# Designs tried in a protein design chat: VH-VL binders against Uncharacterized protein y4mC. Part 7

Target 1, 209 residues: Uncharacterized protein y4mC, of Sinorhizobium fredii (p55562)
Amino acid sequence: EDLSSQQQWPGTPLSRVEALAVLQTLNANLLSNASATLTLDRWCEAHRLAPPGSKIVAKHVQGHDKPANVHIRKLLHVGPNEPIVYRHVRLACGDRILSEADNWYVPARLTAEMNEVLNTTDISFGRAVRSLNFTRTNLTARLLWSPLPEGWDMSAELPVSSSGPLIPPPFLLEHHAVLKLQDGTPFSAVVESYTNNVLDFPAPLLYPQ

## First folded at step 6 (VH-VL; framework fv_teclistamab)

Design a62 (from tg with heavy chain D33F)
Fold by ESMFold2-Fast, scan of step 6:
Structure a62 (fold): chain C 209 residues (1-209), chain A 124 residues (1-124), chain B 108 residues (1-108)
Amino acid sequence: as target 1 above (209 residues)
Amino acid sequence: QLQLQESGPGLVKPSETLSLTCTVSGGSISSRFYYWGWIRQPPGKGLEWIGSIYYSGDTYYNPSLKSRVTISVDTSKNQFSLKLSSVTAADTAVYYCARGSRYFDWLSYYFDYWGQGTLVTVSS
Amino acid sequence: SYVLTQPPSVSVAPGQTARITCGGNNIGDKSVHWYQQPPGQAPVVVVYDDSDRPSGIPERFSGSNSGNTATLTISRVEAGDEAVYYCQVWDSSSDHVVFGGGTKLTVL
């Protein structure tokens, strides 16, 4: 939703450094774990984004079908006639959408039970396929927005203090990855974009403003 | 029916800033699947990519133009804009805006809808 | 910087097959896209992802990409196919959109 109705971080230099540190902590945690879902479960709990015990659920997005192109098929080691399922979901913790994800997966590389729960429930992909003990190969991890300018750590030029709050755009971070079975066989290609709701908690009070 | 329309001054003086806006209709600029681009074509010459922008404000610029180019987006108006500073006669070209379809990890990035183009002449 | 090389021109008689090449170092590892630009008009994508066609583009337009050469093939050429054709890739090493120099197709 609109950030005017949510927690807003001050535009001060300290707040900007804190926001970047928090965003990079999320980035590092996501990159070092095979399951984005489990990382988001922990993030939601740690930052109190939803009532205690809330788990990530995948809310299916209707009206968009993006079939796998030749390059996705090549990444997944499948021929032109192998079925690939496209899945577009919003990952929510309580009422807050933390991520929007595109997933192209090869149903033949999942169990029948996994395919059934993915087709009939709001289970997240990572949770549904957890028993595959898959690995993640990260291809790209890009900050779509930064509270500090490029080169800030080298030039010592920080933004002047703002009288207004930070206004992060809808998406802050994006990962592209291939998920692989234990034998190295790829079974899913994912694009995961993380919303400004990942910062929707009060800025840490480390020092007086 | 998706349409893109370039607008802005057709004549710019040397050393000034060239400013163009692309208005998108029939589709939302706030889509995760697209980086919106600017491409130019000097008279009688080939296509040159200037840069592309995501609706978050994330940009990619042609390295040869990066020091002079700023692309910005206004999601409330469904528009994105180009500013090219310190122009010379070499910047005379037809300027196109286009929708860039980006696929997984930039395995694919191509322009599936183009504006009609607008001629910008750099002259005193 | 990555460079794509196209012949400046190709001539063909109606009904024949035109082949337009796009040369680049290890271009077969990249996704190649092709644009048709009729005189005085904006470019239109005719082939994307090496060999896929957008809705509305005739099946006589096809593409291939292998090694150091990508090729746009236009079978049963018609007078209306006269245009300049550009190949294009994304170069991930420089985060750069690269266009070829263009090939003018003349139909006799």
Scores: ipSAE 0.522, ipTM 0.809, lowest interface PAE 2.4, mean pLDDT 89

Design a63 (from tg with heavy chain S31D)
Fold by ESMFold2-Fast, scan of step 6:
Structure a63 (fold): chain C 209 residues (1-209), chain A 124 residues (1-124), chain B 108 residues (1-108)
Amino acid sequence: as target 1 above (209 residues)
Amino acid sequence: QLQLQESGPGLVKPSETLSLTCTVSGGSISDRDYYWGWIRQPPGKGLEWIGSIYYSGDTYYNPSLKSRVTISVDTSKNQFSLKLSSVTAADTAVYYCARGSRYFDWLSYYFDYWGQGTLVTVSS
Amino acid sequence: SYVLTQPPSVSVAPGQTARITCGGNNIGDKSVHWYQQPPGQAPVVVVYDDSDRPSGIPERFSGSNSGNTATLTISRVEAGDEAVYYCQVWDSSSDHVVFGGGTKLTVL
């Protein structure tokens, strides 16, 4: 027997509806709040994904150098010679990675203190720049996976229970956004992908069986 | 150093299924920054995109080939594969596998690394 | 379906500037990528996202994209630049990667 089996949701129609409802709740909370970090702090605690009191930590991913391309510079309202810093981080709650994010920001639009903290600590970007009282403009929100087929609520055939357990892919949800100063000046472009660990808890049951 | 290598039979009979595998080394296929695609080139002709896959299993296919093509990914083997059914002489081409690099836009990727290509001839 | 149009061939003398065009309806609203394919070899990306260059590609290669035409410009052309050049976009209306027909660059 496999003693290390992860929490799997049944492939029944009811379980699939529950999984979609849970995933869309996360999606709505992420889209309606400026800080993904704070939303994930609450998500981790509410679903007991890590020991009580665990907070999101941004762990840097070394490797790929992704300098800002023309599209990102256009989103940030900067010319070809304006310095842009790229950050690739994994947002972890305890030992679980809940999100992987790309962030391109204009350091000249941050304080020297903010830049120093971002360069020397594992602080999340949203937490580091919180005092800017920034706003978030969501450009794209995409479900990368759904437990139910397209058109399930209209007329598409629902999967039968014999389909086996749900096997979510590594990433379930992705958001593209631009973060803006109070005067509307953009200072960061982000791509935030959310892992299947966001569903790594037992499926809710309305009845004991 | 990233390397992509195509493998599979170089000769396929008309009406049969063409099957190719791309083995990725020096990098992980389970990387959210990349799509993995198949592009073909008939002798003396231009490039034609067949389709692409994300390691989650999400696929995008050339509309003209969609009824005949299936692309799959095996993250445990760091491979992705192409199956093209009901082949004809028109499917004779060099088949390339390639990595599609995405930055910000989900689907605005470019192919930054290519396999060497493998010639597949459809002949009885 | 979306179509990209390239001239079939362009000839240039060594040291001169070659310009290869890629025509498409409102292509300036899309991100254009350019590939170089030397004879008998796999393609190599030389310009991506309209005007960015991969590491290792000389600054002689540049790109632009506006209106209905994208252009790959190769300055101070060398014999080693002989290849077929392809433009490529993503067509969002059909979720389709579209390649141009290719332009053979000859250096005489």
Scores: ipSAE 0.348, ipTM 0.721, lowest interface PAE 3.4, mean pLDDT 88

Design a64 (from tg with heavy chain S31T)
Fold by ESMFold2-Fast, scan of step 6:
Structure a64 (fold): chain C 209 residues (1-209), chain A 124 residues (1-124), chain B 108 residues (1-108)
Amino acid sequence: as target 1 above (209 residues)
Amino acid sequence: QLQLQESGPGLVKPSETLSLTCTVSGGSISTRDYYWGWIRQPPGKGLEWIGSIYYSGDTYYNPSLKSRVTISVDTSKNQFSLKLSSVTAADTAVYYCARGSRYFDWLSYYFDYWGQGTLVTVSS
Amino acid sequence: SYVLTQPPSVSVAPGQTARITCGGNNIGDKSVHWYQQPPGQAPVVVVYDDSDRPSGIPERFSGSNSGNTATLTISRVEAGDEAVYYCQVWDSSSDHVVFGGGTKLTVL
């Protein structure tokens, strides 16, 4: 499905710089924090994307199972017969989907209580495993869309002011990461794609002083 | 189910731009799980990757071709296209479009569906 | 730039086992994919992620990958297996899809 945004940012040069700054702020916050869920909780609240107090919930996506391949098993330091659970979820703040995520985790490296809540509720993974005090190793981070071209800060030609608004694609950022226990043991491999709903608030209005 | 079909001129003059389009049927190009790529094969030679594109416009190009290649996507037509500039006889090849599958990251990147290929000859 | 080396050709009789190698520096740390290209046809993936098979590919096709060599093994070879076989990896240091030169399997 296409993902839409309610708020559209102008196609002006200033708005493009603002959009890039906002996206890179989200990107930096996601890369510098272990839990994407908690980062999105704060993002949703700060930008008023849902009613106050709304928390990220995981809406399960129905579909075919994606069993872990050899690469994922190597990343998780497990042999070919170790059970791995796959989750495909949309992370929502209120009714807005902010992220779509694939997660492969080793249930033997979680507590029984964590496995139970992941199996029986709409809890997000990061929230369910928060007490593990895990760390995040980012493998890749990519801005899937940019309002400004590469080299914009080095005299590359900039887009002329558009007569219409910016039209971001459904997904704007994608991160691939491994989550690790405090002793460095990996327990989850994640692919996290962030929707255009992360920009669904009015463009900041800046005036020169 | 999923079908990819290359189209474009079979003959291009030296120094001009080679332009091809891939039409995707039976599946959406606007998908999170796939990139869409171009691979070529000169007569009697092996496969050479040209580049890949995500439906957002995010691209990866073969470093040896990067200065001459542009891949673009048109999600409204469910198509993606290749432009290769300043062609020479060395660019004569069968050009394939293909769906690039990533399981987790690029280390698992491979092509699971291919078009039938279209021969492009560079000659005057 | 990263290079994959394949033998140019391998000959087998029907019912024999063919082994096609793909050499690369520390290739065992990469995921290797294998394509079959019958004469005059588009390539078809026969093994992906070192050893997994797509639906519809016979169990006679198997793969392994360790150290500096990946291997495609085709057991009980049939005449219809005659094709050029290509190995492929993603080289993360250059963000580059790398194909081997291809191995022509002749079934006599």
Scores: ipSAE 0.661, ipTM 0.847, lowest interface PAE 1.6, mean pLDDT 90

Design a65 (from tg with heavy chain S31Y)
Fold by ESMFold2-Fast, scan of step 6:
Structure a65 (fold): chain C 209 residues (1-209), chain A 124 residues (1-124), chain B 108 residues (1-108)
Amino acid sequence: as target 1 above (209 residues)
Amino acid sequence: QLQLQESGPGLVKPSETLSLTCTVSGGSISYRDYYWGWIRQPPGKGLEWIGSIYYSGDTYYNPSLKSRVTISVDTSKNQFSLKLSSVTAADTAVYYCARGSRYFDWLSYYFDYWGQGTLVTVSS
Amino acid sequence: SYVLTQPPSVSVAPGQTARITCGGNNIGDKSVHWYQQPPGQAPVVVVYDDSDRPSGIPERFSGSNSGNTATLTISRVEAGDEAVYYCQVWDSSSDHVVFGGGTKLTVL
């Protein structure tokens, strides 16, 4: 809920490089794994964002139905009247919301048991459909915010470093993907946005004591 | 059914602060895919974006207006407001509030619901 | 800052196809939205995300976006389509909403 509650990282050049490296590590881990849920389980544990043993749960956002448009139906290879279920969730580790996701899926391409669990529990989508052994086709992966300016590694001027701490916006990363069955049939289109809570831990120390 | 309604003085004196409120009814202001914005249109001219606010309080302002603009949100009243300081005759315009909505892409929001607009004249 | 260029005016005969362009550097990498503003009224979105149409907007409104030019296409133009049309993008480099200057569509 509170996306502004974050450990403040210094605005120094080193801290900015550290923040970008951490953010790109998360980005790479998310892109190289089929399940965002399992990646976030590991991220939460590694950075102690919640008590030990906490698992990602999907908190339903109700009252905001967003039916599949023509673009989404084309991504899913379905006819104009094929039923598609829209699911909007916040993925939480303990009390921290790490991700907010839109999911359009074809219930006919899931088992009855999977549909039942998705309809009646706070299970995450990736966990519910794990036994499909699905693959992920990433369509876009975008940094919504960067601690360093575009072209920083080429010729861009660095920001004023002594102006105070970094204040990331509510969302830092967004991925668009299509999830596919083993035979290549698409069954889900997702929009996954990652909150500033993914950086809610102290800036790393890189020099010896 | 979502409705947006602008309210505030229609006449502001030069050098004073222009203050407008947008009341949102029929829908919640607190949702990831919505930004709440102010757009103005001087008589006979085009649309100019002033700024937008997210329900968290995060703001985005037109760089040309940034030093004079403050947008705030009150989620308990389902309202958001605009303050534009140090006004001149150039600030005379119809002011619209609008909901910025996205369907798929994050920062590709479009304004799907607009208030009727309120004319603000800057004159002594 | 980022600039969108539209022709100030386009004229078409009823029943013909109108094409309104929106020019911008690498605009094809951005999502373009189009608004119709009849005289004295608030704008109405007619195309969003380059080519999607809101519920209630006729199928004769369509859009495309590639390279440096986005285009709003209105087929079988009607007298009621007379309005000023604005394109709009979000410029991620400067974090702001950019509108084009507007194109007045005249049906004669």
Scores: ipSAE 0.371, ipTM 0.721, lowest interface PAE 2.7, mean pLDDT 88

Design a66 (from tg with heavy chain S30T)
Fold by ESMFold2-Fast, scan of step 6:
Parts: C-alpha cells; structure tokens; sequence
Structure a66 (fold): chain C 209 residues (1-209), chain A 124 residues (1-124), chain B 108 residues (1-108)
C-alpha cells in the first residue's frame, strides 16, 4: 500500500506556489551538484519517497540505440573513430521512477573496473564513476511544466482557486550537461528528464498545527 | 510507419482565428524525445517556423508570432493543434506540421517527419 | 535576430557537384540541418547535425560546417535533385528555429 497514493496537491494559488518552489529547489540542487544520482538519493530520503536506506538504481530501457552525433563528439573532445557508449536508463528510488536519462560516455576515460560495473549491474552512472571526482557543466535547464503561468510574478494575472487537484504531466524538468574529469577532460554527455514522482509526497503544510 | 496529417479550414477571413490540427499515426506524441512543430510557407517564399510543443504542454514560439500563436496538445487523440489569431493576407501560406527531434540538445533540433501541408488562404 | 544567408539559386550540369552555402555568424558553433523541397512537395531532411544522413538518403549528399559557413554538397547531381534546399539552425539567444531563405538548385 502506498501511503501517499491518494494525496494530491490542491489546485489553489498557495499550493501552486509551493509546487513551483519545490520544483525550483530540486532544479537548483541538481544544477549545483555534479551527480544527479546523489542529489536524487537525498531527495528520495528527504521526501520519504521510498523506505529508509533506499538508493537510486538504474533500470535499463530497451529498444532505442542512439549513436553519438558530431555535436556530442565535439562536446566530448573525441574524433569520429573514438568508441562512445550509449546508455538509456530510468533512475528509480524503490518503485518510483524519478528520472529518465540518456548518457553518452567515452569508456577509455573510465577505469576498467568502472566499465565492468556499468556493463554488468544496475548501478547508476554517477555512483559508478563517483571516484573520478568529476565536475558538471550544465548546458540547458528547463521546467517542462509549471503550476503557475509564465510571468505570474510580474504580470499580476494570477490563477484563482480551482476546485480540482494539480495534475502534473509525466516529465516536469529536463537538464543537458557534460561531465568532466578533474583535469577538465569531458567524459560524458547527459540528457536527464525528471518525472512527476519527484512531487509524489503531501503538499507542505504552511500553517503548523 | 509514422504519418502526420494536417486538417482544418482552407479559407479564413481577415481578423479571424486560423485553426489547424495535426493527427499523428504510427507513433505516439507522448514521447520524451520530441517537440512537435508547425512550419509555414507563403506562396513562392521560404520556410518560417511558427512554434513547437512537448506533450506536457511546454511550448516555444517564434518571437515574431508569439502574441498571436497558441499551440496545444491532446495526448488522448494523439493530436496537436495551432491557433493563429487576428489573421491578415500575410498569413496566407501552406502550413506544415512536423516532428522535431533534439537528439541531445536544442542545437540538434531538426524536423525528421513532415505532414504533406495544407494551404490556408486568408481572404474575404 | 539570427540570420542565415543562402544564395537564391545554383545551377549545375548532370554528373557535376553542387555546393550550397549557408552563412551565419559563428555558425560552426551551431549544428546545421538541411532540407530538400521538390516542387509542390513537403520538405525532407537530407543532412542533419552538420554531416549525418538520415536512412534512405544517398551518399551523394554530404555536409560540412565551420567558421561562418556551412555547406551542403551534392555529388554526381541527377535531374531528380532539382529542388529548393533550406538550411536550419536553433538560435539559443532567442530559443528560435531559424531557416535560411532557400536555394533553388537547377539541373541543366
């Protein structure tokens, strides 16, 4: 039985502002941390999305192989013949899928042990390569959905209270980034889309009891 | 096999709203990989992008048209639609719907499947 | 706003090589996509991401992109290649799809 399964965020102006604040908090945390996996580990624990101690696992998605194009090779500083591995995964915390990700990486820039673990287990990429102490260059970040209209804070045109709950679409947020070794050498290009499960907890209670 | 089909009135009066629908078959618009677009072409002229939409409702619009354009999506019908308000003779064009693929990021954004196009004439 | 410049027309004899240019400020830092539009038909992508070809497009079509000029090259031109060709980029400063004005390829 999922304890939060019947709890939905109200469609009130306050709830919409709270949802946007929560989404932008996730957005800021993801942009300021090198590893999306570690950020999602903390998010899952903080919002009790899975049993205590649950860690993000990568579930492989079948059926769509996307070889690196010229742009990706340029971002990764590799020539046309350098091997690049494509990885398509859903990042899950317990039974909740929090992210779907495309990852193109240069296996020659990882250790043999890292490549072995990535090829044989459901470990997340960020966890497998953590010991590289990599940095993240964010290229794009976008809210794919907003509970409030564009310009709500400037235009003074605010939605009135609705009688129905918020109905977030399947994906709410998307990032495009390049991961780099300590010497600045890029080794991975990622597209990370975050699901509505990142909001699957009770709306914050503004007025404490 | 993916197919896109435009539909809607071929004649619109000046000052009214042009309304078109694109029906997608052989593939789902409820996909992470695509923003679905509208492109137009006035007779004898070049291609002009109108805007693109993600199945979540997220939109990008041509800045020159933004004040008059609304693109919407209906995932239950596998359709997306264009409304262009306050039309004039300058809006007479063949209107295409198309699937836009990003591959990695927006620099890789291109249209890999196009509808056959529908002529919309703005006249009284 | 960002502008792509194409020559309005290019003429070639059958069997020769056609080169269609697309000019833009620092266009080499962008990815360029190319569409073929035969008379009375919808556009078809022939080259994407500077130099990649979609399945079904002949090897005679190739692309390059550096500095301020991208080029679509069509080798061993055939009468059936006669069409208007458009280049296209994404302009990140305005979140805008930009098309060139089109180049009419005439095969003599």
Amino acid sequence: as target 1 above (209 residues)
Amino acid sequence: QLQLQESGPGLVKPSETLSLTCTVSGGSITSRDYYWGWIRQPPGKGLEWIGSIYYSGDTYYNPSLKSRVTISVDTSKNQFSLKLSSVTAADTAVYYCARGSRYFDWLSYYFDYWGQGTLVTVSS
Amino acid sequence: SYVLTQPPSVSVAPGQTARITCGGNNIGDKSVHWYQQPPGQAPVVVVYDDSDRPSGIPERFSGSNSGNTATLTISRVEAGDEAVYYCQVWDSSSDHVVFGGGTKLTVL
Scores: ipSAE 0.667, ipTM 0.848, lowest interface PAE 1.6, mean pLDDT 90

Design a67 (from tg with heavy chain R32K)
Fold by ESMFold2-Fast, scan of step 6:
Structure a67 (fold): chain C 209 residues (1-209), chain A 124 residues (1-124), chain B 108 residues (1-108)
Amino acid sequence: as target 1 above (209 residues)
Amino acid sequence: QLQLQESGPGLVKPSETLSLTCTVSGGSISSKDYYWGWIRQPPGKGLEWIGSIYYSGDTYYNPSLKSRVTISVDTSKNQFSLKLSSVTAADTAVYYCARGSRYFDWLSYYFDYWGQGTLVTVSS
Amino acid sequence: SYVLTQPPSVSVAPGQTARITCGGNNIGDKSVHWYQQPPGQAPVVVVYDDSDRPSGIPERFSGSNSGNTATLTISRVEAGDEAVYYCQVWDSSSDHVVFGGGTKLTVL
């Protein structure tokens, strides 16, 4: 199913407030949990994005070459010649891709067994490195799109009336983080982007229309 | 090959609205990895950022120009546009459109492709 | 408002090393980008994210950034390197792209 087939939210003021509230609820839940996978499992189930009991499937997209730039190397406390592995992952619930993530990690800071499973299977990164008992430092969390203009709650002019449904772009939310070993050593830098499929359910009805 | 091309009138009268369009070819505006910006340069002076737009319509404006500037995007035409209202002689400049590219920190983007620039003169 | 300070001009002999500085409060915490603007032409990015180079930019161009000063270094300078060079950052407190005032590099 392509993105043009998703459920459409009305462009009314009420629907815009509902969409923003829902999106910020997802944002808060993602930031409050160590791994996106569990949060998305709950989100998929709660909003019935797939049949009951469906779980997030992580698919590692092999063959991508997106080398770490100098900024990423600084975040990871590594020199220009230290090997860094790039991993691109799609998290899907049923037929809907809910998240795409870029991950740059330092394989020398993982065990040989962790590197083997990451190279040969579609295991999620968090599961593969679970025994590191890592911590997450959130650097940036940002809405890439908002159904209401910035400052809407502080007297910003609302958009003139919409003649059609909301048309969210492909990605709505993005988090940047560094994952650290127990001693504080960084081992992974992640960019986690969340698709408009996270809103692919009917707008809530708050009162009879 | 990605190319950006500015278009619009080269002469604008004081108090009127300056309107420019940037046409993008060889690449898509509809991408989460890029911002699309306007930068100007008065004759003999330095670069001044006007603003940038994300393909979703999300905009960032130079605080000094915010009350006069509007940037919009039309993903179906692969174009983005600048409107600068209430122009004066101080707005005479070469206007560039450019693509902002990022890897990790998406707001810390750099402009990797620029249009050739179009001179706009504000004169009666 | 955040301000980037560059020297207005730098002169070097061919084959020597030019160093162009970009001063800003705690600029080492930001990502600095550098542009070369030859006379009458659009700017071209020569260094991004402090010290990375775009494809096609010679290794003679390098950058560093720490504390309150970022530096663009051009080794083995050639006559064709004559241009105005601009540094640029994003200021998160004002959501603003900030350019330095530019440094004219003259190759004597």
Scores: ipSAE 0.148, ipTM 0.652, lowest interface PAE 4.7, mean pLDDT 86

Design a68 (from tg with heavy chain Y35F)
Fold by ESMFold2-Fast, scan of step 6:
Structure a68 (fold): chain C 209 residues (1-209), chain A 124 residues (1-124), chain B 108 residues (1-108)
Amino acid sequence: as target 1 above (209 residues)
Amino acid sequence: QLQLQESGPGLVKPSETLSLTCTVSGGSISSRDYFWGWIRQPPGKGLEWIGSIYYSGDTYYNPSLKSRVTISVDTSKNQFSLKLSSVTAADTAVYYCARGSRYFDWLSYYFDYWGQGTLVTVSS
Amino acid sequence: SYVLTQPPSVSVAPGQTARITCGGNNIGDKSVHWYQQPPGQAPVVVVYDDSDRPSGIPERFSGSNSGNTATLTISRVEAGDEAVYYCQVWDSSSDHVVFGGGTKLTVL
């Protein structure tokens, strides 16, 4: 897990509000688009997290398989014996890991060509299956960390400390979703956790020198 | 190998704050896969969930207890703690800490390792 | 608030099959988890996600969940299975862990 972004943002009240606004902008962009990969492509370029033209690549994490449980099979409308492929990937923009994701998909609901590129390349899932013109049903969307206390907009006092940088945890945001074909058939269930590298750019300057 | 151990005062006076700590050994509390929870059981009664916490500090609380409960985490000590304010005799219970596993989402949330439990009696 | 209903007690003879029910409105749309609590001990999960078993739990423990009733089935019951059994779900409407009231299994 990459903790480098925690070094860049001051702990002032204004910086905390800016960090929350940035996180909620990412959250809104992710929730309003079917493909997390394409949203992260744009985020990486807009915030200059990697050299111009860099695209998200999916670095496979090998290790223990995480088989689909009964709940995932229900979400995917498949029986107990239908093959499901599990992918654990880290989505990188340049050398920065922006997301760690679990993906369970039904290979019979993809084309043979899609399955081949997913098995043999570092292509991201959303890019590989883009031609399915899929839709996304978001099940949960949660901030795992907030720079401001719960109820801050309803009279909770904002932190007044100005010393030291904000120290975000490794993961800031998590989504659970089901991806569906044009006819409504589900084909993938995903857990997407977004790292503190999504904030790894200088805090905006709002005060005159 | 993973062990959870509750600790804290076994006697608390009415109106005071009940404070307990869970020490995790044989595994890290700093894991993407787990929310760590507190569950209580009054003598002769069933299990009641109090709340759960992620190592980032993100919490879920039982709505019936939310106004009185605070759960916190100390990743450097591999511990998480419970504070329950304004206690009454109804808060007398065995208090368990537990590791909660999320496989996909919260519907799959269950407790796979439990501490031995500690009895807290509320009496004057 | 969501409520899970269990019978207070179930009695079976050794070697027979015990069935413990957990009732809830449209509980089949949720995932049900089951815990065994022997006298004086902490609970242990025996079935999770309706029908999956943790490593080390014998195959004679199984689960099902449909409509308004989930069931824990213990086949070839042994004296060591005497315990109180609790069902548990997550209620998404209130972000809340809900436990059933518990069923005491007696092996006579």
Scores: ipSAE 0.585, ipTM 0.826, lowest interface PAE 1.9, mean pLDDT 89

Design a69 (from tg with heavy chain Y34H)
Fold by ESMFold2-Fast, scan of step 6:
Parts: C-alpha cells; sequence; structure tokens
Structure a69 (fold): chain C 209 residues (1-209), chain A 124 residues (1-124), chain B 108 residues (1-108)
C-alpha cells in the first residue's frame, strides 16, 4: 500500500532472480532447521525487518478451531480419544507478520512446564518446546509464488523487464511437517505459511547508481 | 456470511468459449486455507470437477479438460473466473463455484460452501 | 485414472439405517468427503476427512474409510434425507479431484 521505493523490488530480470534466490534461501533455511521460530528470529535480524534485538512473538488467532482429524491423529501416532491441542498463531517480528501457522500437538508428550507456558503466554511453540531437542520431518514444501515462471532455468531466455515493481501475493511458501521427540515419537503436526513481509526490505543493489 | 455467486451467459454457441465469474462476498478470496473451484453437472448426471485455483494464481485442472480450461483469480475484486474453450453440446451443464477447505494435506480439501449454480446451455 | 465406484441407488424405510459405499483402490489411504445433493439444490458437505461432521449436520451422519471402501452411514433415516450422495477424494498421482458417480437415497 505504501509507495516507499526502498521496500519494492523492481520487475527487472536481475531483480526477479534475486527475489527467487532470497526466497529459496529462506525456504532452504526453514527446511534445514527444526524450529521455524528460531529461523525467523535470524531472518528478521539479518534483514533488519524490526529494531535490533526484536524476537518473534506468537499472536494467538481467536475464533479459529480446527480439531484434529483422523489423518492428523495417524501422523501423531495417537488413538481417537487422545487429547490433542490446536493452536493457530501469527508469528510477528516487530510490526510485521512473517508467518501464519496451524499446530496440533499432544500435551501428554510435553512436560507440565511446557504446557503451562503454552496455555498462559504468547510464547512461540518452538521456543516453548526447545529443550525437547526435537527433530523435524518435512512432509511437503510448496512455493506459492515465484518471480520467475516455471522452467525459466530450462528455457533459452529470461523474462523481459517490466515497467512496474514485483507484487508478491500475501503468502509466498508453505511447509507441512511433523515434529518428533529424540526417540522418534511424533508430538506435533504443523502447517506453516510465510507472508510477503519476508521480502519487505530493500532489494539488493549490485550497482548502486 | 460467506456467499458465492456464479454469473455469465446462460447460452453459448458451439465452438465458442464459455465464460463464468464467481463473486465471493462475506469473506476474502486471499485466504491461505482455501482453494476456489469449479464443478459442473450435466442434466441428470453426476458431479465433475473442472479445476481449482489458489489466490496466488496457482491452478489445478481436470486432465480430461485441461487443454480447454483456464481459471483465473482477481483478488482486488474478490472474484475467480472460468473459461472453457471450443464448447459442444456435451458441455451443457449446471456450473457451480465452490470454496475448498483443507486441514493439513495441501490438496486434500473438501468443498464447504457452494454457489447456487448456473445453467449453461450450448446450442446454436 | 482413479475411479470411485458408488451403487446407483439405495432404498431404506424411515427410521432404519442407510449405508452408502464408495469403492476405490487403497481409498483408506485417502481423505474421503461426502456431499448431499437434494433435488434441484447445490451440494452440501455432510462428512469430511473420512469421519468429521460440519457444524449443523446431525450426528446421524457418520463416515468410515478403510482398505478399498469408504462408507457413509445415515442412522434413523428421515424423509428429508432423500438426495443423491457423492463421495470425493484427491488423487495425488494425477492432481485431480475425483467424485463418485452418486447414490440416490430413496426413503419409502
Amino acid sequence: as target 1 above (209 residues)
Amino acid sequence: QLQLQESGPGLVKPSETLSLTCTVSGGSISSRDHYWGWIRQPPGKGLEWIGSIYYSGDTYYNPSLKSRVTISVDTSKNQFSLKLSSVTAADTAVYYCARGSRYFDWLSYYFDYWGQGTLVTVSS
Amino acid sequence: SYVLTQPPSVSVAPGQTARITCGGNNIGDKSVHWYQQPPGQAPVVVVYDDSDRPSGIPERFSGSNSGNTATLTISRVEAGDEAVYYCQVWDSSSDHVVFGGGTKLTVL
């Protein structure tokens, strides 16, 4: 909405390649690390999306209830009567929402202290359960938007320059994963979508003229 | 309240392009949790999925119709549209637009809200 | 191409239980959704993700899915349940939403 020239990426071929490289770097970092929250902490700091020292805050979204279905229960290795808690949160760095996430977890597989902080504070899930030293099994990863068309790297030509800036949609990528205890027991299933705010910094300039 | 409404010509000539628009009200088409789809039903026959679109522009089409179908989305107007080219009498059907909702699996969605449907007759 | 098979019709007396089947190869590994289409009306989802019900759908409607058969069960059937019922899955091999052929439930 704001026309700040520093925050918009040009539609040139170089800018499109840079945007894709940046987006795929985020994608790779998220897929390579167990905690999305900690990856976003580093991303926010590295790209100066908020004042120095800002940490990801999880804002609980009200009016959203998605009880675990049979398939989520199968992913979590639980029976039909095992309690599962659903959380819908927006992960923000400063004033920017970087992610919107669904999380289904098995409270019986967390400590009492972890359940207490998750029930009483706006702590992010990854931060709350950090001491579990959990691992992440990525099930799907999907790029929802690309600044370059599919097959661009197999085509002879890059897209021609546009006269306008890139206009990314509200969400750019989405991951589905299962989080597991050190013994391999699953304890959380997550759907994590990442907003266009992850690109809300000045486009890299190779030639600052 | 979320509502979906189909609009477009009810009569299309053979070999021409069938064009329909679905207007979404009471909710945003720019939703991370939803696909937006077109389903048709020839008179006296069953439901046939045509295709679906995510608000980013990403599309999935019925393989049997893929060469003739284009679905597009206009997030500023809160609308999505269907174009089906080279129509014949076999394309005569009630056309529904619908919202697809999902939980976990990216594409394992169900249609939780449907438009009322619009009859399109292909005849000279 | 993935195919879902439904019986064309099922008849049941009021107050009895109707069972509508949806056959598909390894359908138990997929999420099955069920739609009710009353005459002249748009479809309404009555069961999703094998066994979950939308708000407003009576507990008389239930679903199961295992092996090669998914089943929609309607207990204590009422005249107002007369409709054509469709099952639906997503087929990942062809990126395709697949509907069954529909089953007309008649309450006599």
Scores: ipSAE 0.320, ipTM 0.716, lowest interface PAE 3.8, mean pLDDT 88

